# VH-VL binders against FAD synthase (ribL), part 32

Target 1, 153 residues: FAD synthase (ribL), of Halorubrum lacusprofundi (b9lsn4)
Amino acid sequence: MTRVVAQGTFDLLHPGHVHYLEDAATYGDELHAIVARRTNVTHKPAPILCAEQRRDMVAALTAVDEAHLGHPEDVFVPIQRLDPDVIVLGFDQHHDEADIAAALAERGIDCRVERASGRDPRYEDELLSSGDIVDRILKQRGSDCDGAREGQR
Key: E = the ipSAE of ESMFold2; O = the ipSAE of OpenDDE; V2 = 0.75 times the mean of E and O plus 0.25 times the DockQ between their complexes.

## First folded at step 17 (VH-VL; framework fv_fasinumab)

Design n2 (at its last look DockQ between E and O 0.05; V2 from the best seeds 0.00; counts 0 for: pae E 17.7 > 2, placed apart)
Fold by OpenDDE, look of step 17:
Structure n2 (fold): chain C 153 residues (1-153), chain A 120 residues (1-120), chain B 107 residues (1-107)
Amino acid sequence: as target 1 above (153 residues)
Amino acid sequence: QVQLVQSGAEVKKPGASVKVSCKVSGYDLTELSIHWVRQAPGKGLEWMGGFDPYSGETIYAQKFQGRVTMTEDTSTDTAYMELTSLRSEDTAVYYCATDFRWGDYYFDYWGQGTLVTVSS
Amino acid sequence: DIQMTQSPSSLSASAGDRVTITCRASQDIRNYLGWYQQKPGKAPKRLIYAASSLQSGVPSRFSGSGSGTEFTLTISSLQPEDLASYYCLQHNSYPLTFGQGTKVEIK
């Protein structure tokens, strides 16, 4: 049995996430998704949803056999415990495959590193990032909060 | 960071029960795997049991099966260890220890310990 | 059950000395081994995880090595504050098992 690991924040799940996880699933027999904790997300705005909720949502996806929470201090802790055969990086993840491979080797983890394919929008107005979803929400609903305040003055 | 605060020292008679609490702060209890380790005076560390996130079950050391119960109250972020039919040999400092679920290198955080003395 | 045999049970060394503690597993535990320090009257503290990874905040004089069945904790230059008991822990499989411990005294 080939065990595959995918990792991400998976906030406000969108079709990009689904594609990533489905692609990752093709690399083995069992897909484990590691959901980053809020404390691990430092390179972008903090996720809107708590880690547990994100995990539960990811776990509900057909391509995912198990979803796990990441380690807040060491991303390799869950990986080592899962002992995967393949780690699949997201298309837009900034980690270098060689760097990850080296880090795994240093930790005695015999795991190959792959990268998932990207996904193009399939239709107009499809949002394939959590950030874009947030922006859309703010644009459409943010003004409603301002209007309610003006009416109470 | 995670902090574990345990209940105070207990003095019990043989045959009695003791319930030690471990309050978690810094992270939700549901994000942690709580284990219990005891140490008799002048002796080594002994694992009693703990939560396994992979199985979703609490696993007990065989030595304590039937006598120990580990529970959690997520509403109060408190873990409990109850040991029944106490014996003099149960005199020990009891520790709760934890690691993050799904990253179980184990016991990166420890409670301060609870001394349980069993004496007639 | 996996048996962890730790040696020595005790040692006495001078400040600045190199100290090595060994832990042997009765079966292959890969790198599922941690080292813990326990100072008198205190709770244990993890020093090493995954056999060789140094816990954050732990001085670099501590190091772990080994895999499979043989493991070592090394203190490259013993300091007075290192007076403690040290334990290995395997977490390859349940039940979790500790070594017997090593009491380190400073001359």
Scores: ipSAE 0.058, ipTM 0.682, lowest interface PAE 2.2, mean pLDDT 91
Fold by ESMFold2, look of step 17:
Structure n2 (fold): chain C 153 residues (1-153), chain A 120 residues (1-120), chain B 107 residues (1-107)
Amino acid sequence: as target 1 above (153 residues)
Amino acid sequence: QVQLVQSGAEVKKPGASVKVSCKVSGYDLTELSIHWVRQAPGKGLEWMGGFDPYSGETIYAQKFQGRVTMTEDTSTDTAYMELTSLRSEDTAVYYCATDFRWGDYYFDYWGQGTLVTVSS
Amino acid sequence: DIQMTQSPSSLSASAGDRVTITCRASQDIRNYLGWYQQKPGKAPKRLIYAASSLQSGVPSRFSGSGSGTEFTLTISSLQPEDLASYYCLQHNSYPLTFGQGTKVEIK
């Protein structure tokens, strides 16, 4: 049994997320996805969805055998607990596979580090990032005039 | 195009704090990874820290750990760098810099720089 | 930490000369290297990304080469406006590290 770990925020799901998890699943027999928690002291915008909802959505994907919440302070805690044979990085997750492997080895985690392939856009106007989805929503549904009635413009 | 506009020059005494702002326009701050780089007079560039979108955390250069805080206010699209317990050696031009490609090709865009002078 | 050793620290060359600036990394950084130009009193400007890709709007006399641990910035025909300091930056791993810089003067 080859256990694979993938991790990410997985906020507003899009085809890029699905491709990443499907590609990660090809590296072994069962895929465990770790869903990152919000950082409660960061200045960056929190994910739109709470971690439990994001975990439940990821767990529903065919490629995912189990989905887990990440540790709020130590990203390696769930990885140590799962003891995976392979960790698959997302296509756009930028760090050297060797540097990640070294960090895992420093913590006594002996597993292979791989990187998933990217997904090319297939459709005109396809959105492949949570940021693009948020931008589209704001452009189409955002309010420009606080408290204004529609006919007063 | 992305534009980074920084706050004006500051003069501080040793032991004080400084907070430099970096206002982003032409792109959403939430889609950028803002980093801070400083340059002492006549010296080279020194990375101080920045947000790493892959880990979801701010990474600080060890030299500044405990003295620097980097924050962002998405309501005003403004990033901040605060450096405390200033010393004369902290006299430098402080730059914000970023790339819209989630750190793939670091520092395509730079602010104009903010001179901070620390003198007794 | 990955150390970036940049050479030379300064050079003086005539207009039209071919000049080269090198950076050596203490560890394999693949192609995660950028080259930056800083004119006096200005912010740095990126010339090259991904070791060899020319930034849009940068003159074609600039080129980058190398991967792994050795990298070169080349100016095929030095122009008066190329008077600047040049820096390499590795972004393969944290902490991000710059070379110490190369000051280019026109004589």
Scores: ipSAE 0.000, ipTM 0.482, lowest interface PAE 17.7, mean pLDDT 84
ESMFold2 (binder alone), look of step 17: mean pLDDT 92; pTM 0.939

Design n3 (at its last look DockQ between E and O 0.02; V2 from the best seeds 0.00; counts 0 for: pae E 16.8 > 2, placed apart)
Fold by OpenDDE, look of step 17:
Structure n3 (fold): chain C 153 residues (1-153), chain A 121 residues (1-121), chain B 107 residues (1-107)
Amino acid sequence: as target 1 above (153 residues)
Amino acid sequence: QVQLVQSGAEVKKPGASVKVSCKVSGYDLTELSIHWVRQAPGKGLEWMGGFDPYSGETIYAQKFQGRVTMTEDTSTDTAYMELTSLRSEDTAVYYCATDFRWGKGDYFDYWGQGTLVTVSS
Amino acid sequence: DIQMTQSPSSLSASAGDRVTITCRASQDIRNYLGWYQQKPGKAPKRLIYAASSLQSGVPSRFSGSGSGTEFTLTISSLQPEDLASYYCLQHNSYPLTFGQGTKVEIK
């Protein structure tokens, strides 16, 4: 049995996430998704949703066999626990495969590192990033919050 | 992988209480749904209760309601099952069983080794 | 409560035999059924999940089938090490309920 690990923030799930996880699932027999905690997310804005909610949503996806919370301090702890055969990086994740492989080797984890394919929009106005979704929400609904405040004055 | 290690055998008198522990290793307790199943000597498996990740509540079998309490200590990754007002019929091997809270809806992938509780006068 | 009726309660078969155990649910439980093996003096072990999915590490001679209200566990070629009690479990709804078990003996 080949165990695959995918990891990410998975905030405001979108079809890009689904594609990533589906692609990841093709690398083995069992896919485990590791959902990063807020404390683990330092290179981008904090996720809107709490880690538990993100985990629950990821777990509900057909491609995912199990969803796990990341470790608050060490991203490799869940990986070590899962002892995967393959780690699949997201298409847009900035980590280099070789760097990850080296890090795993240093930790005695014998795991192959792969990268998932990208996904193009399938139709007009499809949003394939959490950031874009947030921006859309702000654009469409942000003005509603200002109007409610003016009415209470 | 997940491992469950339960506390040792207990001998109790009728009317007494017993508290069985189940220590989890390999994964955080918060990622697991702990359930308890017992088996009387020579009998089948009986579900007692467990954590439902969907409701976020511990659900007890009606048979044990009022007598059983299931708790968790996340700081020690230990789950507990306390059964009060023990009766001779409570003589059984008690198992903790678990799976990941969120997945494909699989139950009891992992089992403790069991704890024999003997209730005798 | 969902009742799980398991049959037979016991069977004796020879090594190499095909063995079938059945569980019937009192209501539709979809595929929320697991099969467990319990060897003497040991904790149960899951063999099948989601009615037909083979647990990792379980020999391929074990298989599960069925959906809705009728389910079967099959051992295609019984081995001596398969001496055990087998249980079905529904987890469609609470309370979770087991079948009464099937004791498999090897001749």
Scores: ipSAE 0.012, ipTM 0.599, lowest interface PAE 9.1, mean pLDDT 89
Fold by ESMFold2, look of step 17:
Structure n3 (fold): chain C 153 residues (1-153), chain A 121 residues (1-121), chain B 107 residues (1-107)
Amino acid sequence: as target 1 above (153 residues)
Amino acid sequence: QVQLVQSGAEVKKPGASVKVSCKVSGYDLTELSIHWVRQAPGKGLEWMGGFDPYSGETIYAQKFQGRVTMTEDTSTDTAYMELTSLRSEDTAVYYCATDFRWGKGDYFDYWGQGTLVTVSS
Amino acid sequence: DIQMTQSPSSLSASAGDRVTITCRASQDIRNYLGWYQQKPGKAPKRLIYAASSLQSGVPSRFSGSGSGTEFTLTISSLQPEDLASYYCLQHNSYPLTFGQGTKVEIK
């Protein structure tokens, strides 16, 4: 049995997340998704949705066999517990696969590191990032509450 | 539209430190990733560091590691770049530039006006 | 680190001329390349993102092409207001790296 891990924030789900998880699932028999906790983000912005909600939404995706919450202090704890054969990185990650593999090896985690394929927009109005979704929401709904901002609408 | 307003020009002696501010308006700082780019007089652009959305941490160019710290104060929507142990070759215009954390990953859609830092005896 | 080699370092052309500026990456950077214009005394301004996509509000005389390791910025009919330095930026991998710049002058 080949166990695959994917991990990410998975805040507002979009087709890019679905593609990533579907592509990751092709690397093995069982796909486990690790959903990052808010506490894994230092002084940077927290996800919009709570971790339990994000985990439940990811777990409902057909490609995902199990979804797990990340560890509040050490993001590698659930990876070590799952003991995956493959970790699949998202397409747009700037870290090299070799750097991630070295970090896993330093922690005694023996697994391959792969990178998922990208998903190009397939539709004129398709949103493939949480930021694009947030921006669309603010433009359509936020102006009524916050007043006008200078710049483009 | 996002607007970045930087602190004013500074004159420093060698060995001193400088802290440049970059105030964000028209959007929440928490939804942006701030990068810092400098340009020595008559020279090209040089990336110093910026936020990596995957790791959630700031990545510094190796040339500046140990001398540069980039921080944010979300209560004032202000980002900061502090450079220590200044030398004459650190004389440059320092820009803040931004990307959306949730965006398409295309870099540096918005730039501050620049802050001249002059390091001289 | 990914080296970005930009050519030419400077050029002087007449108004109305077609101008091309090239940028070569030392490694495959896919389409993770932007083109920036910097007018004297001003901050840089993005012209092209994703190698070939024109930024909103940028005149259609600007275009970008290429992928992988070779990229081109084209100005189809040079205008007086295009007097500037132009830079490519790769953002495929850290550290982010700019080309050394191309200074465009009009005679």
Scores: ipSAE 0.000, ipTM 0.495, lowest interface PAE 16.8, mean pLDDT 84
ESMFold2 (binder alone), look of step 17: mean pLDDT 91; pTM 0.936

Design n4 (from m5 with heavy chain G105Y; at its last look DockQ between E and O 0.87; V2 from the best seeds 0.00; counts 0 for: pae E 5.0 > 2)
Fold by OpenDDE, look of step 17:
Structure n4 (fold): chain C 153 residues (1-153), chain A 122 residues (1-122), chain B 107 residues (1-107)
Amino acid sequence: as target 1 above (153 residues)
Amino acid sequence: QVQLVQSGAEVKKPGASVKVSCKVSGYDLTELSIHWVRQAPGKGLEWMGGFDPYSGETIYAQKFQGRVTMTEDTSTDTAYMELTSLRSEDTAVYYCATDFRWGKYDYYFDYWGQGTLVTVSS
Amino acid sequence: DIQMTQSPSSLSASAGDRVTITCRASQDIRNYLGWYQQKPGKAPKRLIYAASSLQSGVPSRFSGSGSGTEFTLTISSLQPEDLASYYCLQHNSYPLTFGQGTKVEIK
């Protein structure tokens, strides 16, 4: 059995996430998704949803066999625990495959590193990033929050 | 670093109850899965139960069902294990053990309390 | 319930000896196995996780191997400070179950 690991924040799930996980699932027999904790997200805005909720949502996806929370301090701890055959990086993840491979080798983890394909929007107005979703929410609903503050005065 | 500090030793009579505390520091209790393991004198380790973050439920070993209650106070980052109807066989060192909430059955017990001796004697 | 059969229950070896402890699961537990060391009067300490991963700070003389139903903890060169009881733990399913333990004595 080939175990595959995918990892991400998976905040406000969108079709890009689904594509990533589906693509990742093609690399083996069992897909494990590692959901980053808020503490792991340092270069992006903090996720809107708590890690447990994100995990549960990811776990509910057909392509995912099991979802896990990441380690708050060491991203390799879950990988070591899962001992995967393949790690599939997201298409837009900034990590270099070779760097990850080297890091895994240094840790004695025999795992190949692959990268999932990207996904293009299929229709107009499709949002394929959590950030874009947040922005749309703010644009559409942000004005409603200003009105509620005026009423409590 | 996660640290677990347990309450002090207890001496109880048969039929009494004992409540052992486990105070967590370093991380919030909500990030951890607290489990309890006991060890009778000169015996092996025995899992009693613990929190399953995947289900959100506390799971108890069947042996202790009905007698054990595991609770948490997130405001004080303290976990509790209460064992009722104590018997001489319950004499043991009780440990809280924990790891970060991760996945289903992913309990590696990376961190342990120092143990609490509970002595049940007439 | 998954039964963990650990062997031997006790052993006595000399410093420098190779020591092997085995744990057998009654069913497939994949790699959801940990090895714990417990020194006298102390809480257990995890040595190995995921069947073969060495815990940080643990000497390299300790190693774990196996998957499925057969697991082994090896101490390549026994040291005096290794005097302890060792336990395997399966966490593949509830209830979590420990092996019976192995008491390692140093001659």
Scores: ipSAE 0.419, ipTM 0.811, lowest interface PAE 1.5, mean pLDDT 92
Fold by ESMFold2, look of step 17:
Structure n4 (fold): chain C 153 residues (1-153), chain A 122 residues (1-122), chain B 107 residues (1-107)
Amino acid sequence: as target 1 above (153 residues)
Amino acid sequence: QVQLVQSGAEVKKPGASVKVSCKVSGYDLTELSIHWVRQAPGKGLEWMGGFDPYSGETIYAQKFQGRVTMTEDTSTDTAYMELTSLRSEDTAVYYCATDFRWGKYDYYFDYWGQGTLVTVSS
Amino acid sequence: DIQMTQSPSSLSASAGDRVTITCRASQDIRNYLGWYQQKPGKAPKRLIYAASSLQSGVPSRFSGSGSGTEFTLTISSLQPEDLASYYCLQHNSYPLTFGQGTKVEIK
């Protein structure tokens, strides 16, 4: 059996996440997803949703066999615990494949590193990032709080 | 770094109850899966139960069902195990033990409390 | 319930000896097995997680192997400070179950 690991924040789920996980699943027989904790996310805005909710939503996706929370102290502990054959990086993830492979080798983890393909928009109104979803919500609903300010006088 | 500090030793009579505390420091209790393990003198380790954050349920070993209650106070980061209707065979060291929450197959017991001796005698 | 059969119950070996402790699970637990060391009068300490992964700070003379139903803890060169009881734990499913333990003594 070929065990595959994918990892990410997976905040507000969107078709880009589904594509990534479906593509990752093609690399083996069993796909495990590692969902980053808020404390692990240092290179972008903190996620809106708590880690447990994000994990549970990812676990419900057809492509995913198991979903797990990341380790707060060492991001490689989940990978050591799973002992995967393949790690698939997301298309837009900031890590270099060679750097990840070197870090795994230094830890004695015998694991191939691959990168998923990207997903082009299929629909005119489609949002493919959690940030874009947040921005649209704020644009369409962010002004609703102005009514409360009028009542504060 | 996670540390677990348990309440002090207890001496109880048969039929009484005991409540052992386990205070977490270094991380919030909500990031951990706290379980309880006991060890009778000269005997092996015995899992009693714990809170399973994946299911949201407290799971008790069948042997203790009806006599044990495990609770958590997240405001003080303290877990509790209460064992009622004590018998002499409940004389043991009681440990709290934990690991960071993971998923369906949590890895238990990276961190252990120092143990609490509970002696049940007439 | 998953039963863990640990052997031997006790052993006595000389410093420098290779020591092997085994656990057998009554059903497939994949790699969801840990090994714990308990020195006299102290709380247990995890040595091995995921059947074969060495816990940080544990000497390299300790190793774990196995998957599925058969698991082995090996101490490649027994040291005086390794006098302890050793336990396996399965966490594939509830109830969590320990092996009955192995007491290791130094001749």
Scores: ipSAE 0.236, ipTM 0.745, lowest interface PAE 5.0, mean pLDDT 89
ESMFold2 (binder alone), look of step 17: mean pLDDT 91; pTM 0.935

Design n5 (at its last look DockQ between E and O 0.03; V2 from the best seeds 0.00; counts 0 for: pae E 17.4 > 2, placed apart)
Fold by OpenDDE, look of step 17:
Structure n5 (fold): chain C 153 residues (1-153), chain A 120 residues (1-120), chain B 107 residues (1-107)
Amino acid sequence: as target 1 above (153 residues)
Amino acid sequence: QVQLVQSGAEVKKPGASVKVSCKVSGYDLTELSIHWVRQAPGKGLEWMGGFDPYSGETIYAQKFQGRVTMTEDTSTDTAYMELTSLRSEDTAVYYCATDFRWGKDYFDYWGQGTLVTVSS
Amino acid sequence: DIQMTQSPSSLSASAGDRVTITCRASQDIRNYLGWYQQKPGKAPKRLIYAASSLQSGVPSRFSGSGSGTEFTLTISSLQPEDLASYYCLQHNSYPLTFGQGTKVEIK
């Protein structure tokens, strides 16, 4: 049985996430998704949703056999525990495959590193990033907050 | 890292019940498989029961069936082991032990143990 | 139930000695065996998992070998801090069962 690991923040799930996880699932028999904790997210804005909620949502996806929370301090702890055959990186993840492979080797983890394919929008106005969703929300609903403040003056 | 902190020592009379708690930190309780192991004074380790991630059920050793109940409160990340109809032979240090549910192995992490003394 | 027969029940050795502890399973447990160290007054600590995998942070003088029904824990060079009881654990099937334990004393 081939075990696959996918990792991400998975905040405000969108079709890009679904594609990533579905693609990842094709690399083996069992897909485990590791959901990063807020403390693990340093290069992006903090996720809107708590890690538990993100995990639960990811777990509900058909392609995912099991969803896990990441380690608060060491991203490799879950990987070591899961002992996957394949780690699938997201298309837009900045980590280099060779760097990850080297890091795994240093830890004695025999796991190949793959990268998922990209996802193009399928229809107009499809949003494939959490950031874009947030921006859309702010554009559409942020003005309502300003209007309510003007009405109370 | 995962840490297990158990409740304090208990002194009970025969026939009484004891409920030992095991608070988990570092990971959610839902990420772990909690098991209970006891050790009588000067004796070896004895598995009592625990959560099986494959079946999704709590499995008890036959010796304790009907007398032990293992529960979890995910809201507080606390596992409990209740043992009823206590006997002198139940005097032991009780450990909660755990590993990741996705792991292949058991008992990477241990609580500090809870001494339960049953005496008349 | 799978019975784990551990031997010896106790041993005394000098610092620097090679120490071997054996566990025999009543049936094939593949590599679903762990070795645990328990120092006096402390909780057990896992040394070996999957019969031969060294737990992170455990000194390299500890090693595990075997598969199926015969397993061995080896301490290549016994150290004073290795004074403890050692247990094997099978987790091939329920109920989980421990060996009887081996008390290691240092001369």
Scores: ipSAE 0.020, ipTM 0.627, lowest interface PAE 6.5, mean pLDDT 90
Fold by ESMFold2, look of step 17:
Structure n5 (fold): chain C 153 residues (1-153), chain A 120 residues (1-120), chain B 107 residues (1-107)
Amino acid sequence: as target 1 above (153 residues)
Amino acid sequence: QVQLVQSGAEVKKPGASVKVSCKVSGYDLTELSIHWVRQAPGKGLEWMGGFDPYSGETIYAQKFQGRVTMTEDTSTDTAYMELTSLRSEDTAVYYCATDFRWGKDYFDYWGQGTLVTVSS
Amino acid sequence: DIQMTQSPSSLSASAGDRVTITCRASQDIRNYLGWYQQKPGKAPKRLIYAASSLQSGVPSRFSGSGSGTEFTLTISSLQPEDLASYYCLQHNSYPLTFGQGTKVEIK
């Protein structure tokens, strides 16, 4: 049996997340998703949704066999605990496969590192990032501070 | 809401053992990190041990190592603490306490406490 | 092991007084510090987490401050229902350790 790990923030779910997890699942028999906590999301804006909610939403996806919360300080702790055969990086994750493989080797974790394919938009007006969804919401429904409510500043 | 309900008070003789239960409701035990804390009469709080989700192991305070065992039964959502070779100084109220697993803010929820009296 | 030194061990104060309780850690624990209230015969209740964050449902007269090795719980205007023992807890490293406690009485 081949255990696969995927990791991400998975804030507002979108088709890019689903594609990543579906592609990751093709690398083995069980897909375990690690959902990052707020405190270890340092290269993006803080997530909008709490970690438990994000984990529960990811767990409901057909491709995912189990979803887990990440470690607040060391992202490798849950990876070591799960003892995966394969770790699949997201298409746009900024770490190189070699960097991750080195970090795993340093910790004595014996697993293969792969990278998922990207998802091209399939529909006009499709949003493939949580940031794009937030921006759309703010454009369409934000404005308490821009004076749209009768002359406010 | 998460609730922790503990087993009732017990009276034991020196040298005996005690097993205190802590039933979790309102949440899944597998998503919680259960710890045990005791308080001797008129004294402060003392951590005994608990499950560490990051290592996947139970960590015991050195003072109790070899005498205490902490287990969980996920089919009944119940955690247990067993203390053996009881001494009179083990007379205390024993609490289970927890936070969400993988969290870093401890002891948001407490059981009501279980008085264990060790007397000859 | 990290020792938590809590002071005072007890105090008596009048309703309306400002009360300050301190904990000093034997080494840097960042903000991994909680404050707990225990009324007689009851289980402890968390007041403050992450050194300074107020638990939901706790009155705003309670506040926490500090980081590193020195931490303070403040009750800005003591009320009769605040009669309790108060404890700090560090969770920076195992073993988890409590301060010795502070018994607060109302004159």
Scores: ipSAE 0.000, ipTM 0.482, lowest interface PAE 17.4, mean pLDDT 85
ESMFold2 (binder alone), look of step 17: mean pLDDT 92; pTM 0.943

